# VH-VL binders against Late embryogenesis abundant protein 31 (RAB28): the designs that were tried, part 7

Target 1, 262 residues: Late embryogenesis abundant protein 31 (RAB28), of Arabidopsis thaliana (Mouse-ear cress) (q9lj97)
Amino acid sequence: MSQEEQPKRPQEPVTYGDVFEVSGELADKPIAPEDANMMQAAETRVFGHTQKGGAAAVMQSAATANKRGGFVHPGDTTDLAAERGVTVAQTDVPGARVTTEFVGGQVVGQYVEPRPVATAAAMEAEVVGLSLQSAITIGEALEATVQTAGNKPVDQSDAAAIQAAEVRACGTNVIAPGGIAASAQSAANHNATIDRDEDKIKLIDVLAGATGKLAADKAVTRQDAEGVVSAELRNNPNLSTHPGGVAASITAAARLNERADI

## First folded at step 1 (VH-VL)

Design p09 (framework fv_potravitug)
Fold by ESMFold2-Fast, scan of step 1:
Structure p09 (fold): chain C 262 residues (1-262), chain A 121 residues (1-121), chain B 108 residues (1-108)
Amino acid sequence: as target 1 above (262 residues)
Amino acid sequence: QVQLQQWGAGLLKPSETLSLTCAVYGGSFSGYSWTWFRQPPGKGLEWIGEITHSGSTNYNPSLRGRVSISVDTSKKQFSLKLRSVNAADTAVYYCARGHYDILTGRYFDYWGQGTLVTVSS
Amino acid sequence: EIVLTQSPGTLSLSPGERATLSCRASQSVSSKYLAWYQQTPGQAPRLLIYGASSRATGIPDRFSGSGSGTDFTLTISRLEPEDFVVYFCQQYGSSPFTFGPGTKVDIK
């Protein structure tokens, strides 16, 4: 018998945007084998093994499919992974340790390990019978940023993220005069005129005591995190978030709050 | 597999600017913090500051008004400038690779050979 | 900043003996973010332990770390001739990262 031509199926690479909630240039990049190897090494360093169903496992699967399809070759690394790295960071917040995984400065994975908290606020909540000790507020997430990026010079992306956080905390569409967002914007504007990083105003100068500086506060939600991440990304020339920065801390808080019992 | 090599002038007069460069050979340049330390004779190490592949910097507040770290990603090099030096800045200076283990914290696995910097009138 | 104190300043022992080195922090170190380094005179430091208890790649089993909060210990179970050098602890739970003044292990 004669052979009929088999219908062609579109074959396209598995990109970062296909499997992760990432944006900009990274979203369109095929996942490369060395990116996956770097993430696997980072997970092994932090966890002692590769997390099942984690970012490394997803990336290895995607890179294997991309090799099979001829879109990438062994040893290939995406430009963004090579330029900005593949990193894993741990942040301690009230009630948990959060491990966040980044490619090119964007979050691709997050793991939460619940931990007992011995704070004045947690102890007070327990004494009065409140179950809110595991609900992290926007102000608390901003204060956590002091521990993770306190020495970072305030730039426009930080100011935008802080503004989004204040607006969401207060439920308004304007920032308070003399508030934390106004201070961050002033710092970013000042820093834009300064040559030397050590002479610039730092995140600790703005975010220390953030809970007390906000007119109102609330538990962080996923929608709050999305707004803050979007603000930071839109105001960064490279369309990325800073590892351990404001967006990262708010995202970690949202994740923790989602795991609380109702 | 990873090697750090550093160079720069070791003899300075008070008020001059220290300039040291560190080059990275082998391994990945991205995904790590590139860090400077110093060690006065007979004393412990002092962290000076760090820079990432993307150019993000963090400095020790004790040196805040005098330190600048820069990076040249195409050459896989990073450099330290410490201005207005005095006798207290006399130390062996080291560059090192930092693992990004926590959002603020690092531990350091590869080190340059060190540069003895002497500040004397 | 967190200030680290190491004791003793000098520890005099013979090869084959057990060495116990102490590092005390002025305030609690977040989690177990403490590292130990070995330094031979005239050379750069060498990473031994990170995360208070995890041995770095290539470090012999005779080195172990323990502790939490403000009190940390480096133990060398059986001293070899090459172990008679200086040891430093480092905290990385809070910026700026800080180091202890060192403990010198001398052969007697």
Scores: ipSAE 0.000, ipTM 0.379, lowest interface PAE 18.7, mean pLDDT 79

Design p10 (framework fv_potravitug)
Fold by ESMFold2-Fast, scan of step 1:
Structure p10 (fold): chain C 262 residues (1-262), chain A 118 residues (1-118), chain B 108 residues (1-108)
Amino acid sequence: as target 1 above (262 residues)
Amino acid sequence: QVQLQQWGAGLLKPSETLSLTCAVYGGSFSTYYWTWFRQPPGKGLEWIGEISHTGSTNYNPSLRGRVSISVDTSKKQFSLKLRSVNAADTAVYYCARLYSRGGYFDYWGQGTLVTVSS
Amino acid sequence: EIVLTQSPGTLSLSPGERATLSCRASQSVTSSYLAWYQQTPGQAPRLLIYGASNRATGIPDRFSGSGSGTDFTLTISRLEPEDFVVYFCQQYHSSPFTFGPGTKVDIK
């Protein structure tokens, strides 16, 4: 007969950097209960259930341990999650469905579902060979958004994401007069005054031919995707990105480019 | 665990300004959008608008120019003002929490019946 | 604005029966952005289903949601007396957020 010893209180919190490949201030932050709840809600929204092996399960486990240790309290949210959000973006691109999970603009989960492609262009790309494929550019990712969300009315969130994309593509901190970012901001402002959906300016109206409308273009990087996601997320009332939208397309492009890099 | 309580004047004459306040008790205030809805008698719900703890607002375009939402983060309160009311503004008004990134409303105030009549 | 249409306007059934409620959107809505609410007269709406198919906390398993694109369904597998109230669908795919006109489940 012996009484079981109570587990000792944890000596230090489980931080984002302990369980995810994240950097900067986020890496040192204890995972908070509301961060985990936000990720679980986002996974359920995108997948219809909590994703097996997803970030939500990891975050819930970490947050529970941190509550037990007294490092966080129920209802707590990390400042970075509150400021920059917790989001899940899903993009359909030729040959793949890509889902990326973010906290504070940094990737904490990523899932690629290979999809058969039925178009002649997609089949020709497959024949050419993956190792010879050119990197996807910001303009190309914006044009891909036309295929996944072309009929979506432009809102302030879309306009912010498009502005971030143009700034990153051109390497300047100023948008071009009459460029796609200016057009997107104009469309968002116009749409805010319109009640009928059919009368609103759509993403296809702004993003069609985006590659030709940008003053400069570049291969999408992970840092580009983080900037675009953060812009869309900060300007969305629900602190989320639109599935198949601008941030999702840029994120998919960044991931595909990362995988193609030797 | 989270409770929303609302108050304000329920009887208005045409051309007056509607003013309602909602107080939030419990939970996190700064991580959510706080919203106003209305429901005319026997009809469906209409979204009026939302506000963040930083004062960022979004409004239903159909109410543009008449609606204003404000927030007092220190008191955990947010308020609706609807100007130039008419009989079509007669409804039960609700405040609600927009939950995170799910895009749904999980906590609601008790409702305030607003009647616009002369 | 996305217009939501609910059918039927009134559904007359007896306790123990299955109820099937329809919500149709004027344009395609990603299933992640559709929710269902229950409203007892004189009270605020209660969240039942979010993301087209996920039950909210505390919601009995007799409630289920399904659908995609423009057509969504709320199913109540076995009606209880307290279920004879009004049900609304809601989209948050595009601004402004919109609700359907409601389906009243009435006792036969």
Scores: ipSAE 0.000, ipTM 0.367, lowest interface PAE 20.2, mean pLDDT 79

Design p11 (framework fv_potravitug)
Fold by ESMFold2-Fast, scan of step 1:
Parts: C-alpha cells; structure tokens; sequence
Structure p11 (fold): chain C 262 residues (1-262), chain A 121 residues (1-121), chain B 108 residues (1-108)
C-alpha cells in the first residue's frame, strides 16, 4: 500500500504492448506478477536459469512497476496467461538453435544460437516442403482463407493463427523475418491504430501467394490444425474462431487429408 | 476457464465412417467424463457415449457396435468414430464435459460449438 | 433406459409471467442427477440447473428447480424476452444418459 502511494508512482500500467511486439487483447493487458513467475519457471526449465534479457526479466520488471502503481497485486495472473499459457520452446533448425517464448499464444521473445550448417540437400528438401501431391498443404490452406475471409481485417487472432501455421509448416518455432507471419503481425498492429475497416489491411493482402511466401510447406495434419486453432482461440477476446478464417481453413484441410488417407 | 473446440466431417455418404475430434483448452483433464451428444434437426438430444482420462468408455446401447470413442491425454483430446452411417445419423454433434458420476453438483457444464453432419447420397 | 417426458410440449406465455415446466421420469431418478438445459436455436445447450435444484454459474435467480423421484419442475419466476427458447431436462443417474423431448416456451 505504502509503495503504491509513493509520489513517483506510475500513472499508467506497463502493458504487454508497451514492452513486446504483441497485438490484440494481450497488448492492452497490464503484466501481472504470476505471468512473470510462469515465464521465469519456463525459462528455468529450458535454460536451467532465468535468461538475462529474456522475457521473464522484462516481465518481472514490468510486474514490479505495476504493483508499485497499484494496477496489479501479488498473485494476480492475466486471464490470457492463465487460460492460454506461458511457454518456452527450443527448436533446432538448419544452422541454428532457436528458443521462442510465448504468452497467450503470441511471441514475446526469440533467441538464435548459431549451429553447424546443414547440407544443401537437406535445406532444399525442407524449403520445398516435399509432401504427398494429393494432400492439402499448410500454404494451400492459408491461400484458401483468401476465398472465404479475404476481406476480413487482420486482427491479433489471425496473426497468431498464421504464426502457428508458419511455425508448423517450417518445422520450427521461429517465424521468418519478413515472412508471412511477420507480415500478419505487422498488419494486426497497424490495424489496431486504424478507425475505419475499409482502411485496414485485409487477410488477402497477407495470405495471397502464401505457398510461395513460406520457407517450407507440408501436408496439414490433425496436430497442425490443433495448434492453429489453439492459437486463434487463445488470441480472440471471445475465445472463438472466425468462420471461414485461418483456423477453419487449416481444420478443413486436415479433415480432407484424413479422409483421403482412409 | 475451460473451452472445447471440435472439428471433423460435415458431409458423408451412406456406409462411410464419421470421425470427429474435440480438444480441451484449459482446466484439468482428469475427474471428468468427456462426452459426445447429437441432435437431429428439429429433435431432442441423444447421448452417444463418454470417456474418462484413463480411456474407460460407456456407450449408448442404441448405437450397437457402430461407435467408438478414444482419448489422447497428452493432447487433451477425445474423438468419436461412428461407422456405417445412414440418413438417420444426420445431426448436429456436440462434445461436452461432465463431472464423473457420484458428484451430485455437476451436469454438462461446458460444450463444444457443434458440428453439423449430413449423410446424403 | 429411463425415458423422460416433458409437459407441455409448447408453453405460450407473455413476458413477465411465471413459467412452470414439468419433467417426468419412467423410473425414479435421484435428484442429485437431474439437470435442466436451455437451448437457443443454432447453439449448444446451456446448463441452467444441476442436482434438480442448484443453479449453474451465471444463471439468474429467476430460474429454479425442484422435485424428486419421478417428478421434476423448472420454474422461471418472471419471463424475460431472452427466455422464449427451448428447455430440456436430463438424467445422468443411470446409463444411458437421457434427455426429455423439450418444452418450447413461446411468446403469446
């Protein structure tokens, strides 16, 4: 109480959007102490310690400032962190080990460790996304979204779903700089500042030519659909997927691929 | 908060197998029966069957050997297979969460969004 | 199996009136295992009452349940416009789980 009453206390909470490149509902949430504790635990599990300059350190600092300002209390957890999770994942990719940190399905940290370069053949096979010709790929499902929801303004749930789709297509937990997921995240952030729907960036602007924009592609599996659905749900304020949207298209592709296998 | 998301077949021909999956987001997977129901257009609800986290199943006898429910506890998912479908199987299919029998303060408190399944030639 | 019957099939009332919906079981059902659901067309059922008389989370006080044995009642003390939908009773005392055929609450 005394700390919160100090003359120099913050006027506004430190939100996720103030310190991370996140969008939507999460961006407006004050960072809560239990969110920071969950990230610290996740980093310790993966790294053996809290990583200096990692998301946990940033979140602990923000949560402390928010407690001082009276915006959050010890033991508070952001609904998004409690319901959608706080996770840290490591993935080995050609030439690097990548660690990605997530809150509510959105990336809050990524760290790249250079590793020995894979062979040219392995790189080519991964980039091309060699799959059964009859199976619908992740890139094809993303392009199908243009037909069903192409005029939808890109929001935070779309960006999260597209990120999950790219990560699964590439077999990595890292989004490509300037790739489709980065474009979707940029579009969602831009659209959050725009008042008129007609002036917003649409799904067609991001997803057209998705097969060519992905570094790698693969046939959609049930597990791919689950990941994409989870990402869209967890980043939607109403905890629902958009009819004909990214999750719907990926789910339809997984279903069709299952039927073709039977 | 707990949410159920379901997906699977929408249009089937007679004799095909219906396959639906329900994913559980949030909450504990143990301590509940994960249940499938269906509702033919303009009619009431029919219980199909249930499964717990250990894979123990109970089925509606009226569906006689055509139904199987499976669970993947690592993914917090459960799935329905209904074999040899015909026009009478046309319905909206729902997944739902129910507390295990013996807990008198529980009904089916969380439901999936539903999946319309049409069986036609 | 336990067969549930609901009466009336359609209940025509005006907003502000009291609605009384009946559910009768073909065999005795423990009150601990009787539930009532509300269903808006095109949506999944919404749990209203469990254990014959306990309101589910978020359910307004105007909804109440009562009964034991074979006779159960759902009462809506003062109908609101959103209450003019279909209501189902359900038993989960014995397998197979069964629902009543529904009562449609219709506006006069």
Amino acid sequence: as target 1 above (262 residues)
Amino acid sequence: QVQLQQWGAGLLKPSETLSLTCAVYGGSFSGYYWTWFRQPPGKGLEWIGEIDHSGSTNYNPSLRGRVSISVDTSKKQFSLKLRSVNAADTAVYYCARGKVRGVYYSGMDVWGQGTLVTVSS
Amino acid sequence: EIVLTQSPGTLSLSPGERATLSCRASQSVSSSYLAWYQQTPGQAPRLLIYGASSRATGIPDRFSGSGSGTDFTLTISRLEPEDFVVYFCQQYDSSPLTFGPGTKVDIK
Scores: ipSAE 0.000, ipTM 0.335, lowest interface PAE 28.0, mean pLDDT 78

Design r01 (framework fv_recibokibart)
Fold by ESMFold2-Fast, scan of step 1:
Structure r01 (fold): chain C 262 residues (1-262), chain A 118 residues (1-118), chain B 108 residues (1-108)
Amino acid sequence: as target 1 above (262 residues)
Amino acid sequence: QVQLVQSGAEVKKPGASVKVSCKASGYTFTGYYMHWAKQAPGQGLEWIGEINPNSGGTNYNQKFQGRVTMTRDTSISTAYMELSRLRSDDTAVYYCARGYSRTYFDYWGQGTLVTVSS
Amino acid sequence: QIVLTQSPGTLSLSPGERATLSCRASQSVSSNYLHWYQQKPGQAPRLWIYGASSRATGIPDRFSGSGSGTDFTLTISRLEPEDFATYYCQQYGSSPYTFGQGTKLEIK
């Protein structure tokens, strides 16, 4: 009662734009507790622990401040985090593994882990290849998912993400009969009837050779990534994308293509 | 499972107010935004505004700002939309709809016909 | 506000034919925020396609959505009698959220 008699000036919530280099609608969103929990879970799944100085720690601090300020409540999730996911993607390049953290398809953290090169000759061959490399395509991003989540049983969220990717790659209004999206849908439906995970169809069974299975292919754009992330998230019971899954791989590809263009 | 049940049809005089209710069931009422939309006879849909049932915070389409008020009662999982200073062009079916991640409307009420006539 | 213009206003076709419904936005809309609804006379709208291309639960494979930027399309590969209805596109890209004026599918 007495404290209400001396109200302080209105405080602003801690938004994504206050602590990360993000843009658009996400930048204006208060960081919510469930967003931070999703990032912490994603970091733990990828690193085996919450990364020190990573996005999860920053988001937890911001969400706690926002709860104290009355801007968010326990269990709150921003719509962009719920729709487009809170994801952690890994990309292997010559000499390094790059791990990138995303909220709503935008980068909020990035780590580079140096990796030994097999031989000087192999390194030189890959450096020559990199100087001439084209942008990462949708098919190539789908194949990269095999390395990060190849043993994951195919579910409806995977099938939806793969369908969105195929439609965007081919520029068609329908999925191709016998294409990868049709195969993913069949796998998800089949897996719903199977009791043992070992007996389920895996992402590697659908996505291996994806570049050769697509009727057409294209360089991944930010808009392509947004569509794929949305499809996976909306078809997932937890309203999240799988770390290292289809949406994460497509998002990483879009980010790398943006950097290559400048 | 998820169901939104709206109050019955209303007939009002110009200048009066109408308050439409929308009772939610089958989900956590405070976990999803509730939206309201207008559909005049033979016309398309028009978004009126939204309410966060958890906080009570509202955002209204400027076209209705000053005439619309959205409220909720969490104890009975019911949302309300009150439209004041009614005009003949307010004659319409009014819908409540659940906002899934606030980006699309996955469940809709059956609609409430409001007729404004002399 | 973003204006969504649907074309044609009325589309008269026979069962078995392909239907293509267009939705054009006055400014760019992320595909994640473009949705389609089906409405039959005397009924509430029903979510049909969300995020430009994802089918809602229970929606048959003959329906597909596509598009990006300002141009979006809803396609029905082979019309069935129950598909004749009014279809609305909707955007969430900026407030106020808006709907197109609708495309009415009529039996020829």
Scores: ipSAE 0.000, ipTM 0.376, lowest interface PAE 20.5, mean pLDDT 79

Design r02 (framework fv_recibokibart)
Fold by ESMFold2-Fast, scan of step 1:
Structure r02 (fold): chain C 262 residues (1-262), chain A 120 residues (1-120), chain B 108 residues (1-108)
Amino acid sequence: as target 1 above (262 residues)
Amino acid sequence: QVQLVQSGAEVKKPGASVKVSCKASGYTFTDYYMHWAKQAPGQGLEWIGEINPKSGGTNYNQKFQGRVTMTRDTSISTAYMELSRLRSDDTAVYYCARDLRWGSYYFDYWGQGTLVTVSS
Amino acid sequence: QIVLTQSPGTLSLSPGERATLSCRASQSVSSSYLHWYQQKPGQAPRLWIYGASSRATGIPDRFSGSGSGTDFTLTISRLEPEDFATYYCQQYGTSPYTFGQGTKLEIK
């Protein structure tokens, strides 16, 4: 006598947050056709082709589904993608070249291309079949930021990311007096009063020699990367990360370490 | 010792506004975001919004957007939440809670709660 | 918005038994942003487990958290009388930040 009823599930657009680990305004946005086209163009510029299984492929599939569902129209672009861009950046870390894909300043894809380490120890390990590579540490990832964003003026977003990195490296919830995080916050405060970009304190001024400036260090984990990304996002008025900045470098290090089963 | 001390219970009529305060002590006020959450009698928690005490920047749950305003006064380490156009279903205990600006984003300390009763 | 669904709504057990509380998310949540709070009647919530698996300061080792993606669990290996309370899961991955409806752990 009783009928089994199964509630109808409303159709919803495929959003950035449904397919990528993104936050804020971007996460709730339906993936638009031009966002996908811009990523495809960026991938072909960097890789010479569309990356298989990459962000462009995911975005194209999502945008097609959204068009069929009537949630977006051909030629539509997400406001964040139009204003802050769709970009692909490459970062060199020890043992690998990491390519990171961004929409509106947030990471939507990451690819690691292993490269031979041209050290005597690494070459000997390869010949013997042993791994002598160490996990990339938080300090090393901070130093790597100098290569991609060393000339960027330090702002509050950078200071927050560096503070997150330091507390995670040291296993505390306080920053060290006179340490790298304190220096970054001081730089951000100083730069807020400076008119010319040339006169501002740069990331290289804070992050050079980071491994020697941290009281403690550790291998970068995925959770460390998530914390640093969130710190950078929440302390940026536009809720975005800088391509090649602190969050990008920590994320690249976590990816490489995860592939090494560390 | 970290403490978040909220203002006392309020009784309001429908259509009125209420402003709840949360006074922080025992830590650097600007190093932590301040959040507000609602708990109706016998029900669960609902996030209302957050304020960055350093910048004054706010982010509100869309459900309360247009009725809620969050502010702070750094000179007295106090955060405020004002809710306008009160309805009977706004009757609830309202909590403030902090989270570290560069931490793992969890609410490690909470205020004791402020009961707001909306009745005619 | 991410909806967190806790099950069961009420769990009736005796001291000494094991409790398993579930929290399911409508979409993937990083374990770093999934937290559990304990609340007793008339009191504010208290942070219990953060980042899916880390115990907050002062929380006994009989409590453990686990899970990833959309499926998270809070386990109490051997219930003590003071453990009977309502437990809420919460996600901080995407705004608006949301809580589950709560699981009330009560004495059988």
Scores: ipSAE 0.052, ipTM 0.548, lowest interface PAE 7.2, mean pLDDT 83

Design r03 (framework fv_recibokibart)
Fold by ESMFold2-Fast, scan of step 1:
Structure r03 (fold): chain C 262 residues (1-262), chain A 121 residues (1-121), chain B 108 residues (1-108)
Amino acid sequence: as target 1 above (262 residues)
Amino acid sequence: QVQLVQSGAEVKKPGASVKVSCKASGYTFTSYYMHWAKQAPGQGLEWIGEINPNSGATNYNQKFQGRVTMTRDTSISTAYMELSRLRSDDTAVYYCARSGYYRSTDAFDIWGQGTLVTVSS
Amino acid sequence: QIVLTQSPGTLSLSPGERATLSCRASQSVRSSYLHWYQQKPGQAPRLWIYGASSRATGIPDRFSGSGSGTDFTLTISRLEPEDFATYYCQQYGSSPLTFGQGTKLEIK
């Protein structure tokens, strides 16, 4: 019966996980028409047009296929897109301009304009195989946040992002007592009761020397960035990340590490 | 010493409500999600829902939506689960458990000892 | 919802033997969201393996987890008396969060 072949997935919709590297509940959700429309609108606001081959274009194609297959209807929105939003954020960080597209707090698109500073020393390190040792670590990305957002008062979204970063750096689900994440949460709780911004604990007070304060450290991966971004986003009432903040710095580090990977 | 300590066993009549507490110690209460799970006698585990102790935001399993309410008191590091309109098949041990903020790698690493709720006339 | 089916329901073995416990998902589950718990009678569950393959703190090397997609496995290379318990798999990838029905490991 090779002449009566069955389609590979005859009744399955195109899900977020089929076209994007997303995880959790979102990965199994069919891409809905309103999700795609929201992304298209967000891209138009940020870029002045829909990016060719961008997340909006991918989502529109998937939503059209799902509608044709009867899995979704015009005007449908996935629960996660409705609850957590569809957003596009631009952040300038050291060495790059990062534009990140989110659905339900997870990255579905990322456009990076790297600004590499090529030096003779960097090229020599690469030639002798030292590029592996030049990967940006989670601690280093946290310290970079001091330069871009050091004077920002610590809030609950910052504390959540820092907790995610510490957990990923240490390879465990547990927070260290008196560690950087516990310090950030303490700062956020204290700041919630303070009226004047000048009297609040700042990110520099928590993140300075982060590399030395972490029990373990590692090179930033895409999965690390996704987790940190998700934590910051879902703990922010506006469902956004702070420009130059923790999530932005971790995201930039992950992208630069991928670019350097050979 | 990280631990979760739950309130004692309860016996309720059908139609009543029960409120179970879970007191956290040894960690920053507002830095972890708190989950609740049900285990009927001789049966497996069933997730009821979660609360973010920092924001108070909740997410419930549709099966319990409308009957369950999760709250917390940050001043005493205690989470609560109230289940209303009790039925005989609500007889179970109820557990609280924590998970971290990064949902994709989070597991329930610390559990309460459980609270037996018996629903009988 | 994602249904997790564990097999066998009961596994009768002797100390020193190898145990293999299966967990199958009705839909694909990313490995990072698949966890295993051990529960003894009268006790709360305890985290055993997280992210399909990572041992929780204090868990002996004889325990290993593997798998991806819809098929996950917990293996105990050489059973010790304290290993006889019920093991549950759990997915954290899709709401509602779900557990398998459990595999009871009992002494023969």
Scores: ipSAE 0.000, ipTM 0.403, lowest interface PAE 17.4, mean pLDDT 80

Design r04 (framework fv_recibokibart)
Fold by ESMFold2-Fast, scan of step 1:
Structure r04 (fold): chain C 262 residues (1-262), chain A 119 residues (1-119), chain B 108 residues (1-108)
Amino acid sequence: as target 1 above (262 residues)
Amino acid sequence: QVQLVQSGAEVKKPGASVKVSCKASGYTFTGHYMHWAKQAPGQGLEWIGEINPNSGGTNYNQKFQGRVTMTRDTSISTAYMELSRLRSDDTAVYYCARVPTYWSGFDYWGQGTLVTVSS
Amino acid sequence: QIVLTQSPGTLSLSPGERATLSCRASQSVSSRYLHWYQQKPGQAPRLWIYGASSRATGIPDRFSGSGSGTDFTLTISRLEPEDFATYYCQQYGSSPYTFGQGTKLEIK
């Protein structure tokens, strides 16, 4: 290999804002190798392959360039990706299935799959179920977590699960400013700086009144539970969910709603 | 207790199709992905594809695309893998395996089904 | 596709010895999605280590996994007779999901 001793122009890292329409703190972060690997895994699960020209391909390319430049190292993860997660969510809407890719709660990719339009009867049955059949909603499941784990200090796994729950409840492309997901992420970050557990922000401080704090709500489905469980585990190195925590409550709600259809 | 029980050994002629079943018990069938892998005699493992038993959605390894079809029947908690246009190099033990939706590895495997393709 | 290369292909050791098994990926893989399996002749594979370093339920503490990026290692601190088997690494990060070719631990 030829080695040129000629002075080279300084290089800058490839940041999220350089390749995606993202804002705030995330926009200035160099894309890290583990962020890219997590997105690649999520895309493969949902699409059956890494989506050509999708977020994972862009992130892998950027992370490789950043490694060559010495700005990031193998195994590095951005703080925002660790705190808010690298997630892929599927939302069924009339006429389409929308798959949205998130890093730090911000959209980095979105894909639309056409599907048959839901019938008026099916939509009517869903409304009746929510109002009359005591179907447990995502907001109600989050509030139930207060009773089983309300005194638990909020950590990154909790914040990721709450983010997934809000995205699924609202069908939004970003988390609501000042919403429960934003509050959970803030709490997890704050708690990382606190030594005494007594002084940490608890799940009750974030999830109390969740039904009223969500911009939209819906009956919990098995697919919702799957996404929330996945988000909590991706942000826990032991690959486990907290007993009575967010994922457990959403899973229980999905099972109860399933059994109510008798 | 979690169990995956596969159908019995099969002997097929080249050009035929084979359909292997995998019956799940001891857990919520629709809550976990099901994967299929093959192992030729004396060789390593090769991933064939996966199915989401809840949605019926499938993802196949391109090497088998066009010859493999994965389906499931949620009423009997059974997954199926059908491989068509069989050739002698399809002789292998075929495994089904469960994966939690959270990427925790293939935590339970079926006992395997030997498919022998000979003329 | 991501190619996983395991080394050595065969490792001949005696009970009581330390074993170190390598798995190298052709491109970076999140450690959360790298897994190890043990397989004995005539049996289905069994999940052994998940997420590069976490022991599956019931796996003895003499087994440990480590690594990140492209280089992963499975270590057995003191071999027992029941440990002689073939070990496969797997990446579950990118389709097609792939396995290494295996390292066969055999008694010397």
Scores: ipSAE 0.000, ipTM 0.424, lowest interface PAE 16.2, mean pLDDT 80

